# Ledger of designs, part 12: VH-VL binders against AP-3 complex subunit mu (apm3)

Target 1, 249 residues: AP-3 complex subunit mu (apm3), of Schizosaccharomyces pombe (o94669r175to423)
Amino acid sequence: TNEFFIHVLERVSAVYQPNGKLAFGTVKSDMECKCQISGMPLLLLSLRPGTKLGNVRFHQSVNLKRWKQHPDQIEFIPPDGKFTLASFQTDFATQKSLPVVVEAKNKLDGRFEVRIRNTGKKSVENLKILITIPQALKSVTVTEGNYIFRASKYTHMEEGILEWSVKKLAWTSPALVLTGFLAPLKKDANSTEESSSYSKLEHLDLQYKLQGSTLHNFKVESLKMLNHPDKKSYKGVKHTIIAQNVSFR

## First folded at step 26 (VH-VL)

Design zb2 (from za4 with heavy chain Y105S)
Fold by ESMFold2, look of step 26:
Structure zb2 (fold): chain C 249 residues (1-249), chain A 126 residues (1-126), chain B 107 residues (1-107)
Amino acid sequence: as target 1 above (249 residues)
Amino acid sequence: QVQLVQSGAEVKKPGASVKVSCKASGYTFTSYAMNWVRQAPGQGLEWMGWINTNTGNPYYADDFKGRVTMTTDTSTSTAYMELRSLRSDDTAVYYCARDLGEYFSGVGTYPEFDYWGQGTLVTVSS
Amino acid sequence: EIVMTQSPATLSVSPGERATLSCKASQSVSRDVVWYQQKPGQAPRLLIYDASTRATGIPARFSGSGSGTEFTLTISSLQSEDFAVYYCQQYYDWPYTFGQGTKLEIK
């Protein structure tokens, strides 16, 4: 017992170019805590020196005067149990990239393929690939995971979103592949003749969870109990990236 | 109908640069990725990278990063590959190659090259 | 990077016979292999993609097979126009490497 846990959640929306270059993005972060320290501890959480938390909102127990003088230090008396210590925005670390790489094509005769791979060093969890489909699907095959097609209502084009879900994409896994075929369009509304024309698929988005990684220069350096400096407590720090919407330009 | 026509052969000295052009016709230029592949005399093929012809965003193979530049001119449906700091082992035939399928906007592609340019011999000698 | 090794370097066969060309990857590449044909003085021609799918206009005598590390291009009844150099290429991971080629010679 007598422990303090910190879970840094980074919720990411980003736009990437084909060469892996970040075009722009936002990171909204929460520092979720769980206090299992008895008594009324006065805690000092120290971040990496020089850390800046943009547009920060603190828990009501935070000493704002200390933070204003030392923005990498957060002094507070935690409530028991779970609480949010801070919510903030931060700059991307522009040298960091998200590890899920997508390659995709429109092939001949309404065929398309989407390939995904993990270029990182950690497993990617709860991966979801959302593919905008401009006309009816004939068939879909995936090498792993499940899919569902969410059609737009009341359209003769049968457009919609193809959602491909993969529970885990291990960093050692081979590329995973979705292959789909569009149904051809009718030549005439009253004809059974099929057109050989197919719309180009252009849009996809990703969602996923990545444990143990961060997109900013954030690190918890220490946690000290100021009113009982000889008493030690364990701190545990976890980082999770939640990619809410990763799209491409 | 699809045609890729490359610029003519070039002779260069070590340390110089070369810029090879690839003019496309018979298809929508901005819908298909353009790749560059080279072949040294008596050797196999070597993929150099590709460019998104709509956005102009290139991706370079690691061996060429830092000395290759790939560009496009969408008004003339032309792709360009410039290789700088030439060495004698850069002597090769340089090909442009179209990807088989239309890419998704902003997304990478993978090689299945259905149409190739005729090749451009670049000779690097003192 | 993934090394693609083709064998044999040269294969001599007679028209009408069967030719079998091998391509071995230094690690698994799943089924992510393309085959090209190249005649002297010409650009490569796409034959097979996805290890076994014939490209448009490729005769049925060409077939591809394999997965993992071992891939084969088979020409079941050689025609005079089939004598060329054949390259495999993997698209499993960057950089997308080619094999060094197999020259298919007459006689």
Scores: ipSAE 0.449, ipTM 0.759, lowest interface PAE 2.4, mean pLDDT 85
Fold by ESMFold2 at other seeds, fold request of step 27:
Structure zb2 (fold): chain C 249 residues (1-249), chain A 126 residues (1-126), chain B 107 residues (1-107)
Amino acid sequence: as target 1 above (249 residues)
Amino acid sequence: QVQLVQSGAEVKKPGASVKVSCKASGYTFTSYAMNWVRQAPGQGLEWMGWINTNTGNPYYADDFKGRVTMTTDTSTSTAYMELRSLRSDDTAVYYCARDLGEYFSGVGTYPEFDYWGQGTLVTVSS
Amino acid sequence: EIVMTQSPATLSVSPGERATLSCKASQSVSRDVVWYQQKPGQAPRLLIYDASTRATGIPARFSGSGSGTEFTLTISSLQSEDFAVYYCQQYYDWPYTFGQGTKLEIK
């Protein structure tokens, strides 16, 4: 087959501070390619005019002189099979927002609740919610998915982590809910006696993926073979958003 | 003790605006969401929206978007709701209501109203 | 949007007896239902949240149950102060809608 596949992987990292503002965020994007074109094709990949690739690093086959003169064109001779054509970074604050919304609160008597909803138009996959837990858990229920609690001695940190995993969150689904209860604090480290006090939970992190693009103004427009300009190869272009480190601090 | 004290009753003409205040005491104002709910005479309850008291970001029910503004003053622990372009069917008692439970840092919330203000009657008549 | 339908509209019950109030959602709302009590001329009072959890200071004669689409508020051994209007509200999905109310009155 004379086909060339492009998979743009867009990895989002973001930190939200207590006032709800984005403290910082970045999108690390990789153009992962698979070449199934025979011979030694000289390819020209054209991006939407005005596309800006921040902090770009190219595969060694890319003609950097052409890039300097035409920043929305990438000329290269692909290796056979899979390779990374380009890696670049952009400021998340200027990109499309992520579709997953999280809500949470601390309730009475150590009860807490975390709710998560998909406000987009694509299913979200491999959803993980990591909740920082400063004391032992009594119980957890979820409306969907599975959970694992890693106590502080297993995290090698001061606090434990409750991990909630959901394989798929459809875009039409109502909110998914985790409800948990903290175990009462002990009077001291060596006592079995309990107090009626509970720490407030403050921090959580999200991870997930979905099909689509968060990048503003990024689009692959065309792919041409320069050394055989009357031949046409099929291009397949796919975008995947990976929210790998979205923290609420 | 948790208290929500609202401003007094108002009489307005159609087309005017009204601003209702809700002063909170007995808790950390910025740790709990504030909601606004109204009740027309002889009718049930209608949720109008809420404000994140830590960020100042409001969230309005669709029926009120474009006519309502919700704000806070954290220095006085006071929430405000302003409804513009009043109509006769806006005649109602307007309540502020505190959400149950404290925020996670930087994370949104949803309503379960454990404390309510006394209500503010707004009458719209020509 | 999710419609919450309460029944009956009015329930006449004698003091000391049991009252059962129903709230039905137009689609599943999991356990995301709260119940409020409102006496004439007063603001609503939170009774039950998360379908079955009694709010602080609420007498044990109040209990909630249900999941999915069907929810029930039960008041055992009614007291004179329990005659009021009762509202359910779902918070499963936006917008967060109330039921139309059930008036509990003395027979």
Scores: ipSAE 0.170, ipTM 0.593, lowest interface PAE 4.6, mean pLDDT 86
Fold by ESMFold2, fold request of step 27:
Structure zb2 (fold): chain C 249 residues (1-249), chain A 126 residues (1-126), chain B 107 residues (1-107)
Amino acid sequence: as target 1 above (249 residues)
Amino acid sequence: QVQLVQSGAEVKKPGASVKVSCKASGYTFTSYAMNWVRQAPGQGLEWMGWINTNTGNPYYADDFKGRVTMTTDTSTSTAYMELRSLRSDDTAVYYCARDLGEYFSGVGTYPEFDYWGQGTLVTVSS
Amino acid sequence: EIVMTQSPATLSVSPGERATLSCKASQSVSRDVVWYQQKPGQAPRLLIYDASTRATGIPARFSGSGSGTEFTLTISSLQSEDFAVYYCQQYYDWPYTFGQGTKLEIK
């Protein structure tokens, strides 16, 4: 077989404001490769002109002199099979929105609701919503997926994390909804006046996977075999965004 | 006990500005979104936008961007809506409306307006 | 923007009868619909939220149903105080638009 595969993984940690704007975030990227080309091919990977690979760490086979002279070109002799060609930080495009939008509120009588929708053009996979629960949880209903409540150790407040898992959120899906109810707190009005018998939920986090999309202007333009120019070169390129820690503040 | 009390009716000329106030009482002002909705004579309701009362950040419907400013004064639990460059088709009753649910910190919300102000008639006439 | 279309524009019904008010969305809005009642000279009143949940203090004769693009408000055994204008609103996507209203009148 005479094939070379490139998988660009972008791992995102981000904090968003209520309007969907980014407060801050990081994107850590890996270029994972699989070489099925026989012999000792000398490959030249050309990137989109102007591409910056911030804080790059290359596989030991990369010609660093060529990269310093031509930062959008990576020359290397790949090992057989799977290897990581580069690990780097890419420019985070703050005007590019991640496609998963969350709305949530504390309703009356300990009821809370979390709504999640896909505003993109591709399905979101392995969606997990982690909701911080400040007191005993009475019940949960979801329109899709599964949930697990993991109580915190070292507390007597029955607080914890409610994990809501959805395997796939299609871009054509209606919004998915989790509805939950807290168990009431004991009311002691004479000594300490309270405006509510329920604690307020405040925090949630998202995790998910998005295939075929990228947050940066990175693009593989070509792959050439320099030591056998008479052979046709081959590449397969796949992009995956892993939103591993997306929170709201 | 939740109450939203708006400022009195206004008569304005085209090109002027109006600023409507909405004083909240009976709840924690910074825990609930404040919305503005208008109703022209003989017409239905039109959502104008909302303000995050925690941060003071407004979010305007597209039709009102550039002409509206929404603000709050948390020390007096008062929301304000200012509409500039008034036209005759801005004649309407303007309502403030509280969203039903309390915020998750930093997470967006959606409209379910459980308490409304009494309305402020703004008349724009030649 | 998502257009909410209410029908009929005016519904004439006798006291004690059942009224059925329709609200149609130009695209699916899931269950993200709210109903309001507005009497003359008054601010709107929250009636139904989450498509089918009655707000606090709303009598059981009011019920909401529907999902996707079609939503219904049903009022059984109409009382004299129920003659008003009714609005639906979607909160699926910005801007959060209202229907144009249905006026419920005495036949």
Scores: ipSAE 0.324, ipTM 0.651, lowest interface PAE 3.2, mean pLDDT 84

Design zb3 (from za4 with heavy chain Y105E V107I)
Fold by ESMFold2, fold request of step 27:
Order: C-alpha cells, then sequence, then structure tokens
Structure zb3 (fold): chain C 249 residues (1-249), chain A 126 residues (1-126), chain B 107 residues (1-107)
C-alpha cells in the first residue's frame, strides 16, 4: 500500500432562527491525514489560490518558510500513520445552511412534541437532540431511535437533559417525532398531593454529522511527492461536517 | 377563555394597503404563534404566514413575500397583518389563528389552529 | 408543494346517517393531517389533529383515520349542526396546504 489520505473535519457551532436562517456560526476545521507511503516522502499540498485559513496551526513537519512565501502551498514530510496536518478556523457563511430543521411545541396536560426533518440531499448521521427538561418525565415515545434521560446532578428538581439519538436520518425520510409527557408538579414541597401544573420546555440543541463541506474557498488542487515525482499517491480529499453545537434564538 | 377579536371590515381601492388587527385575550400572548389565513369568496383557505409573538420575527408564505408585513404589539397583546399593493383578487376574509401549544424559545412550530378570530372582510374595488 | 385533494366536492346526506369525507395527499404526509369544520359566515373550527386525535370539545361522532396519502373524516349519526364545509390540512412539509373543501349538505 503506498497511499495518502486527507480528511477535513469541519466542526460547526451555529445559532439558528426558527425559519432555518443562520444567526451566526463558526467552523473549526482539522486536516486529518493518514500516511501509508514508505520511506521519507517530501509532499507538497497545493490549495486553490485565495484560500483563507484563519488562525492556522500546522504540524511540526510543515515547512513554514514555504508557507509564508507561498500561502497556497504546504510542504511537509509526514509521519507514518495518522496525524493532524493543520487546524484552522473560518466563519460559517450565512448563505450555507445545515439540513436538519426542528419544530417543537408544548401542548396541553404536560405533553410536548419535537419534530425533525432532513431538508438536504445527503443522509445525516449520529443525530442527537438534547432537550432541556424542567421537571420529571412521565413518558416518552419516539418514531425512531433511542432516548435516555440524564438527570441534573446539581438539583432536586428532577430536571435534566433528554437525549434522543437517531443513527441515520435520510433525506427521503418523513419527519421523526418525539412525544413526551411531564409528570405533574406537587402543590407543596412536603406534600404528596399533585397539582395539574406543568413547566414549559424552552430549549434544545442538535448534534449530527454528514458528508460535505462548509468551506467557501477551500480546495486541494494537488498533492505531489517532490522527491519521487513519478509516483502517484493522492486519493482525494474527504470532507465531513460535524454539527456539534447547534442552538436557536 | 381564549378570544381573538379582529378589526372591522375594510373597503379599499386597488393599489392601497390594509392593516388588520387581532387582539388576543385569555392566554399568554407571547407563548403561542399567531397565523394569518385568508379565504376568498366561495373559495378555500390559504395560509399566509405566521409570526413568533415573543421575538416579533415573521415567516411568510412565498406567494405573499414582498407584499405582507406581520407585526405584534406585546404590550396590548395584538397582532397585525398589513397587505400592500392591493388587487381585486385580494378580496377575501382574513383570519388570525392561534397555533395549538406553546413555543420552545427560538424554535419554529407547525400549524394546528385551535382558536380563530371572527374574520375581517377586505373588499378591493374601484 | 403537497397538494391536498378532497372528495367529494359536495356530499348530500340525511340527518342520522353516516358521512365519509376523503382527503388525498399528492405524496406521503405520514399522519400530519388536521381537519377543520367551517359553518357559513363563521371561522373554521379545529376537529381532528394528528390524523385521528379529536380536539377538546369535539363530539365522539367525529373520527379521523388514515396515514400516508389517504385520510378519512367520518361523522356517524349526523346532527343538524354538522352540515358545513370540511377542510383538511397537511403540516408535513412547507408550504403547509389545505384541501379545497367538501361541502356536507342535507338531502
Amino acid sequence: as target 1 above (249 residues)
Amino acid sequence: QVQLVQSGAEVKKPGASVKVSCKASGYTFTSYAMNWVRQAPGQGLEWMGWINTNTGNPYYADDFKGRVTMTTDTSTSTAYMELRSLRSDDTAVYYCARDLGEYFEGIGTYPEFDYWGQGTLVTVSS
Amino acid sequence: EIVMTQSPATLSVSPGERATLSCKASQSVSRDVVWYQQKPGQAPRLLIYDASTRATGIPARFSGSGSGTEFTLTISSLQSEDFAVYYCQQYYDWPYTFGQGTKLEIK
């Protein structure tokens, strides 16, 4: 095997409005590489002219003099196996959208619903919906996936986070629905008598991943082995979007 | 008791604007989405959009974008819908309708309308 | 967009009998259908949501069923106050659309 792999992991933190429009967001990206080239290859990674790598940090093997003089070129001698070639930050462009749309409401008698859809054209994976629960749960049903309630370790209020996990949400799937019911609050702190009152749910967050790129002007143009120019080891660049902190306002 | 009371009927000429009000009572106004739906004479219902009554952010159906403005006044628990550049085919009864259930903060909702205003007839004629 | 087609356009039925109203979606909408009743000169009234759940205060003679593309509103033992126009609405996908209505009238 004589191959070199590049995987750009784009970790997105975003705040959305109800219509799915981005309020603000950032992307923290890592160029994860795996070198299966024998010997001591001297590699030159060429990027599209105009590529912007904010706050970039390089692996120690990178020739910083070349990068300073030619900021579209990254020259390095990779270690064997897996390593991070570069870490950088960019702004998440406002015209780009993440594909998971959420709708939710509090209904009567402590009922609540959360609905999720994939509006993109690629499957979403490892979807986690983190729902802030202000009081004890009576029951939960989901149309797909699994859930677990993680009680807050800091309070007696039986509040916590309801984590709804879905392995895969295809773009052709119907909306997935979680329906939950809160347990009634007690009337007094020392009473066993229950009231018919319920706190309102207010917050949730999303996490997931999908194949694709958020980067506006990033493209790997070529990867060349300078000390063996007749060898071809470039297998292309894979991009994965990791939506790790998606919230709403 | 939940009640939605709309402003009275309007007669307008083509090219004018109309602003319909919807006064809510009997519930917490800022906790429920407000929707606008119209019905031309002898025709079915047409959803126009909704407004988040807590944030004031409106969301318009595509057919109405550019001509409609939805607003709220939380101090009076009143929603407003203004339709500009009126045409004869805008003659309709305009309804406000409350969505069933309370928001999560900043998260969209979907239409299930449990309470409706009485309707406001807007007639556009020369 | 998703088209909701109701049939029949008009249904003439005698009091005390059963009425069956149909609503067909142009694509699957899962169970995301609402039914409204509208009497002349009045605003619509919520009857059924989530395809089959009666709204508060709706008599048991109203029932909803269906999933996917086919939905039915059934009114058993029709009362005089049930003669109205009935609309279905989907909330599965944007834009949220109504059917054109079925008028239920006395024979």
Scores: ipSAE 0.333, ipTM 0.649, lowest interface PAE 3.3, mean pLDDT 85
Fold by ESMFold2 at other seeds, fold request of step 27:
Structure zb3 (fold): chain C 249 residues (1-249), chain A 126 residues (1-126), chain B 107 residues (1-107)
Amino acid sequence: as target 1 above (249 residues)
Amino acid sequence: QVQLVQSGAEVKKPGASVKVSCKASGYTFTSYAMNWVRQAPGQGLEWMGWINTNTGNPYYADDFKGRVTMTTDTSTSTAYMELRSLRSDDTAVYYCARDLGEYFEGIGTYPEFDYWGQGTLVTVSS
Amino acid sequence: EIVMTQSPATLSVSPGERATLSCKASQSVSRDVVWYQQKPGQAPRLLIYDASTRATGIPARFSGSGSGTEFTLTISSLQSEDFAVYYCQQYYDWPYTFGQGTKLEIK
């Protein structure tokens, strides 16, 4: 049990333009660690030279004097078990595109269609597509996954959010398709006559996770035990991208 | 009724530019993507790209990047395609074509071209 | 990019007979295929989308089938107005490519 694990969780919020270019994005990252080293190890985590941790907050065990003198070095005595070593913010790099591509349109007679593809080289997990629905739904079909409609409790238009959930979208999968049909609007409250009028759908958002990193110039180079330099306990670093709020404008 | 009316035939020298117009009527211009497709004499169809008519953002096929500019004028419901540095192998009929689906805001679409312009012959000769 | 290959290049058939036109994708395109008809001097006309769905106003003698890499357009009882060039196009991935066309002509 002489092991130390580092898992960097990168929570992305992004807004994309139609041409696939990033309009705005931020990454809020947590260095989650698990210490299974006996005793009171004094650890030195070395980052790639030039790494900057924006708005960083450290665990209470971090030697802040060393960090101020050497900003790519984090010296600390970890607690046993799980803890957060650092929380920080970075800008989302425009060269690193997120892999889930969406296409959608409003078709005739209240039909709409949403198509989702994974253009990356790794599976995407826990995919949710949140579709803003402007009027009552008649029916929904999906090629994969599950859906639920969460109506607004206070709107007379039966508006809400259609949540489409897909557990895993492999990079080798064909495009997944949701097809929905809106119920026609009534011409007035006192009529049984239905209108052929349908509101257009305008917005959707994505949430998902995948293995990988969005960070520019962030890299854990080494982890050393200063009080026992002959021991090896570092097991490397795992990065997970959590696309928490991906929208389009 | 939906109608797409294109500008008339053009004769150009190599190295010149041409700008083809496509005037839309009978529908909400800004709700539907506009595509450009060309066809060389005796040849098949070649997709050149499309433009989001609401934002004015174009998306070009790789073979045309750097030489083509697609624009819109929403006040006149007109789409434009300009092809620069013309070569003799650019001689073709150029079509505008409407996608049948209305946009989601900021989200791309895919082709199902339900209405086409009449075509514009562009001849490039020395 | 995805290459769409049509065969045959030219198909000669008599009116009243069945024509079968083939379109092959270089990789799977699911069911994301459209078919167009083009007569000389005219713009293309949408026939079939989503591999098998007839567009509005298209006669029932036109049918599409296939998925993955192999797609077929069938005309069950040819009429004189059906002699034209037929194109398939995939919309699975950008760029959205056309096949080279199959000319259907009267024997």
Scores: ipSAE 0.369, ipTM 0.655, lowest interface PAE 3.0, mean pLDDT 85
Fold by ESMFold2 at other seeds, fold request of step 27:
Structure zb3 (fold): chain C 249 residues (1-249), chain A 126 residues (1-126), chain B 107 residues (1-107)
Amino acid sequence: as target 1 above (249 residues)
Amino acid sequence: QVQLVQSGAEVKKPGASVKVSCKASGYTFTSYAMNWVRQAPGQGLEWMGWINTNTGNPYYADDFKGRVTMTTDTSTSTAYMELRSLRSDDTAVYYCARDLGEYFEGIGTYPEFDYWGQGTLVTVSS
Amino acid sequence: EIVMTQSPATLSVSPGERATLSCKASQSVSRDVVWYQQKPGQAPRLLIYDASTRATGIPARFSGSGSGTEFTLTISSLQSEDFAVYYCQQYYDWPYTFGQGTKLEIK
């Protein structure tokens, strides 16, 4: 068929406060396209009127003169197959929140617990929870998914990382739980005796994908073929949020 | 040697406000969540909400949202719960309760109450 | 919201015998249940958390079990100080509701 596919990728790094409010974040976006239209179509992509793309870099086929006059319109002749039409920065929508909520605590005797919920209306995919572990790890139990512990020697840092991976967290899913136990600290570097002392865990980060959602007021309104205005052209538009680094402060 | 000591009993008229204090000792106050739970005479327990003692951010149960304010004073290791627009059915013993376990930085928690205050009777009478 | 239903409302048992208290959730709460004991005129005391883990200083005669929707608190060889009201609470989902209580009294 004569179709043009647009995949809008929003790559997000965010820092949240305990009350769930966004402290700050960055969004870097790409319009990844695939052209299945034969010939040399002259296309006009119209965005929501008044849209401005921050720090935009366009594919070489884009008519920059037209874009400068009409910043919500992108005129171009696509190459065959896959290409990046634009790379830009978008505003983080202040009233929209990322849907993954985490709760965690340090318990007695080196026990800790992390709980994850999806408060959105769509499933979260490829969820990773990265927990900073300042000492040896004794054991871990998860209600779902898999884990791997990367000791400090493999992290190139002073601390190890416990990675908990969950393929899918449905919006109707109950909270998922990781329970872990730290190994006791040694009393001395040259001693085999263990203390009853445990470091307090402080930090974790999240990574995940969210299909069909957007963090901005950006919208593709239409795609028209200017050199054959009578012909049908079909567009498919897909939005994906990639939360690359979500941390807490 | 964890201890939670609450302010004394109070008698209030309908429409007034009450502020109950809870002074903590024997642990690092800012590392553990503080919860408030009430119990009407002869009735069961009702969870009212909690406060992040490090940030001062409260989280209220829906039934109390709009009427309750929870605060802390970290310099005195004291939590406060203020209930406004009192009604006769607010007559209850009000407890502060510490959550089991220390926070991760900037991350919320959930209830497992290992230490409780002695309770504060608030009577709302015409 | 998740309703926690305790049964029986009152349980009469002789000292030295075993008591079994039930707590049923209206939906699965995994293992996210705590048990409290409350004696007359006193604040509640934490007995069991994570459905089966005894809190520090709780005698071995107290044990908890269950997962999903059905939970039990068992007290073996009842002592005179064990006659009190017992509450369960779920912390699986907001709001974190209590059961209505079971009064354990001397027969």
Scores: ipSAE 0.382, ipTM 0.688, lowest interface PAE 3.0, mean pLDDT 85

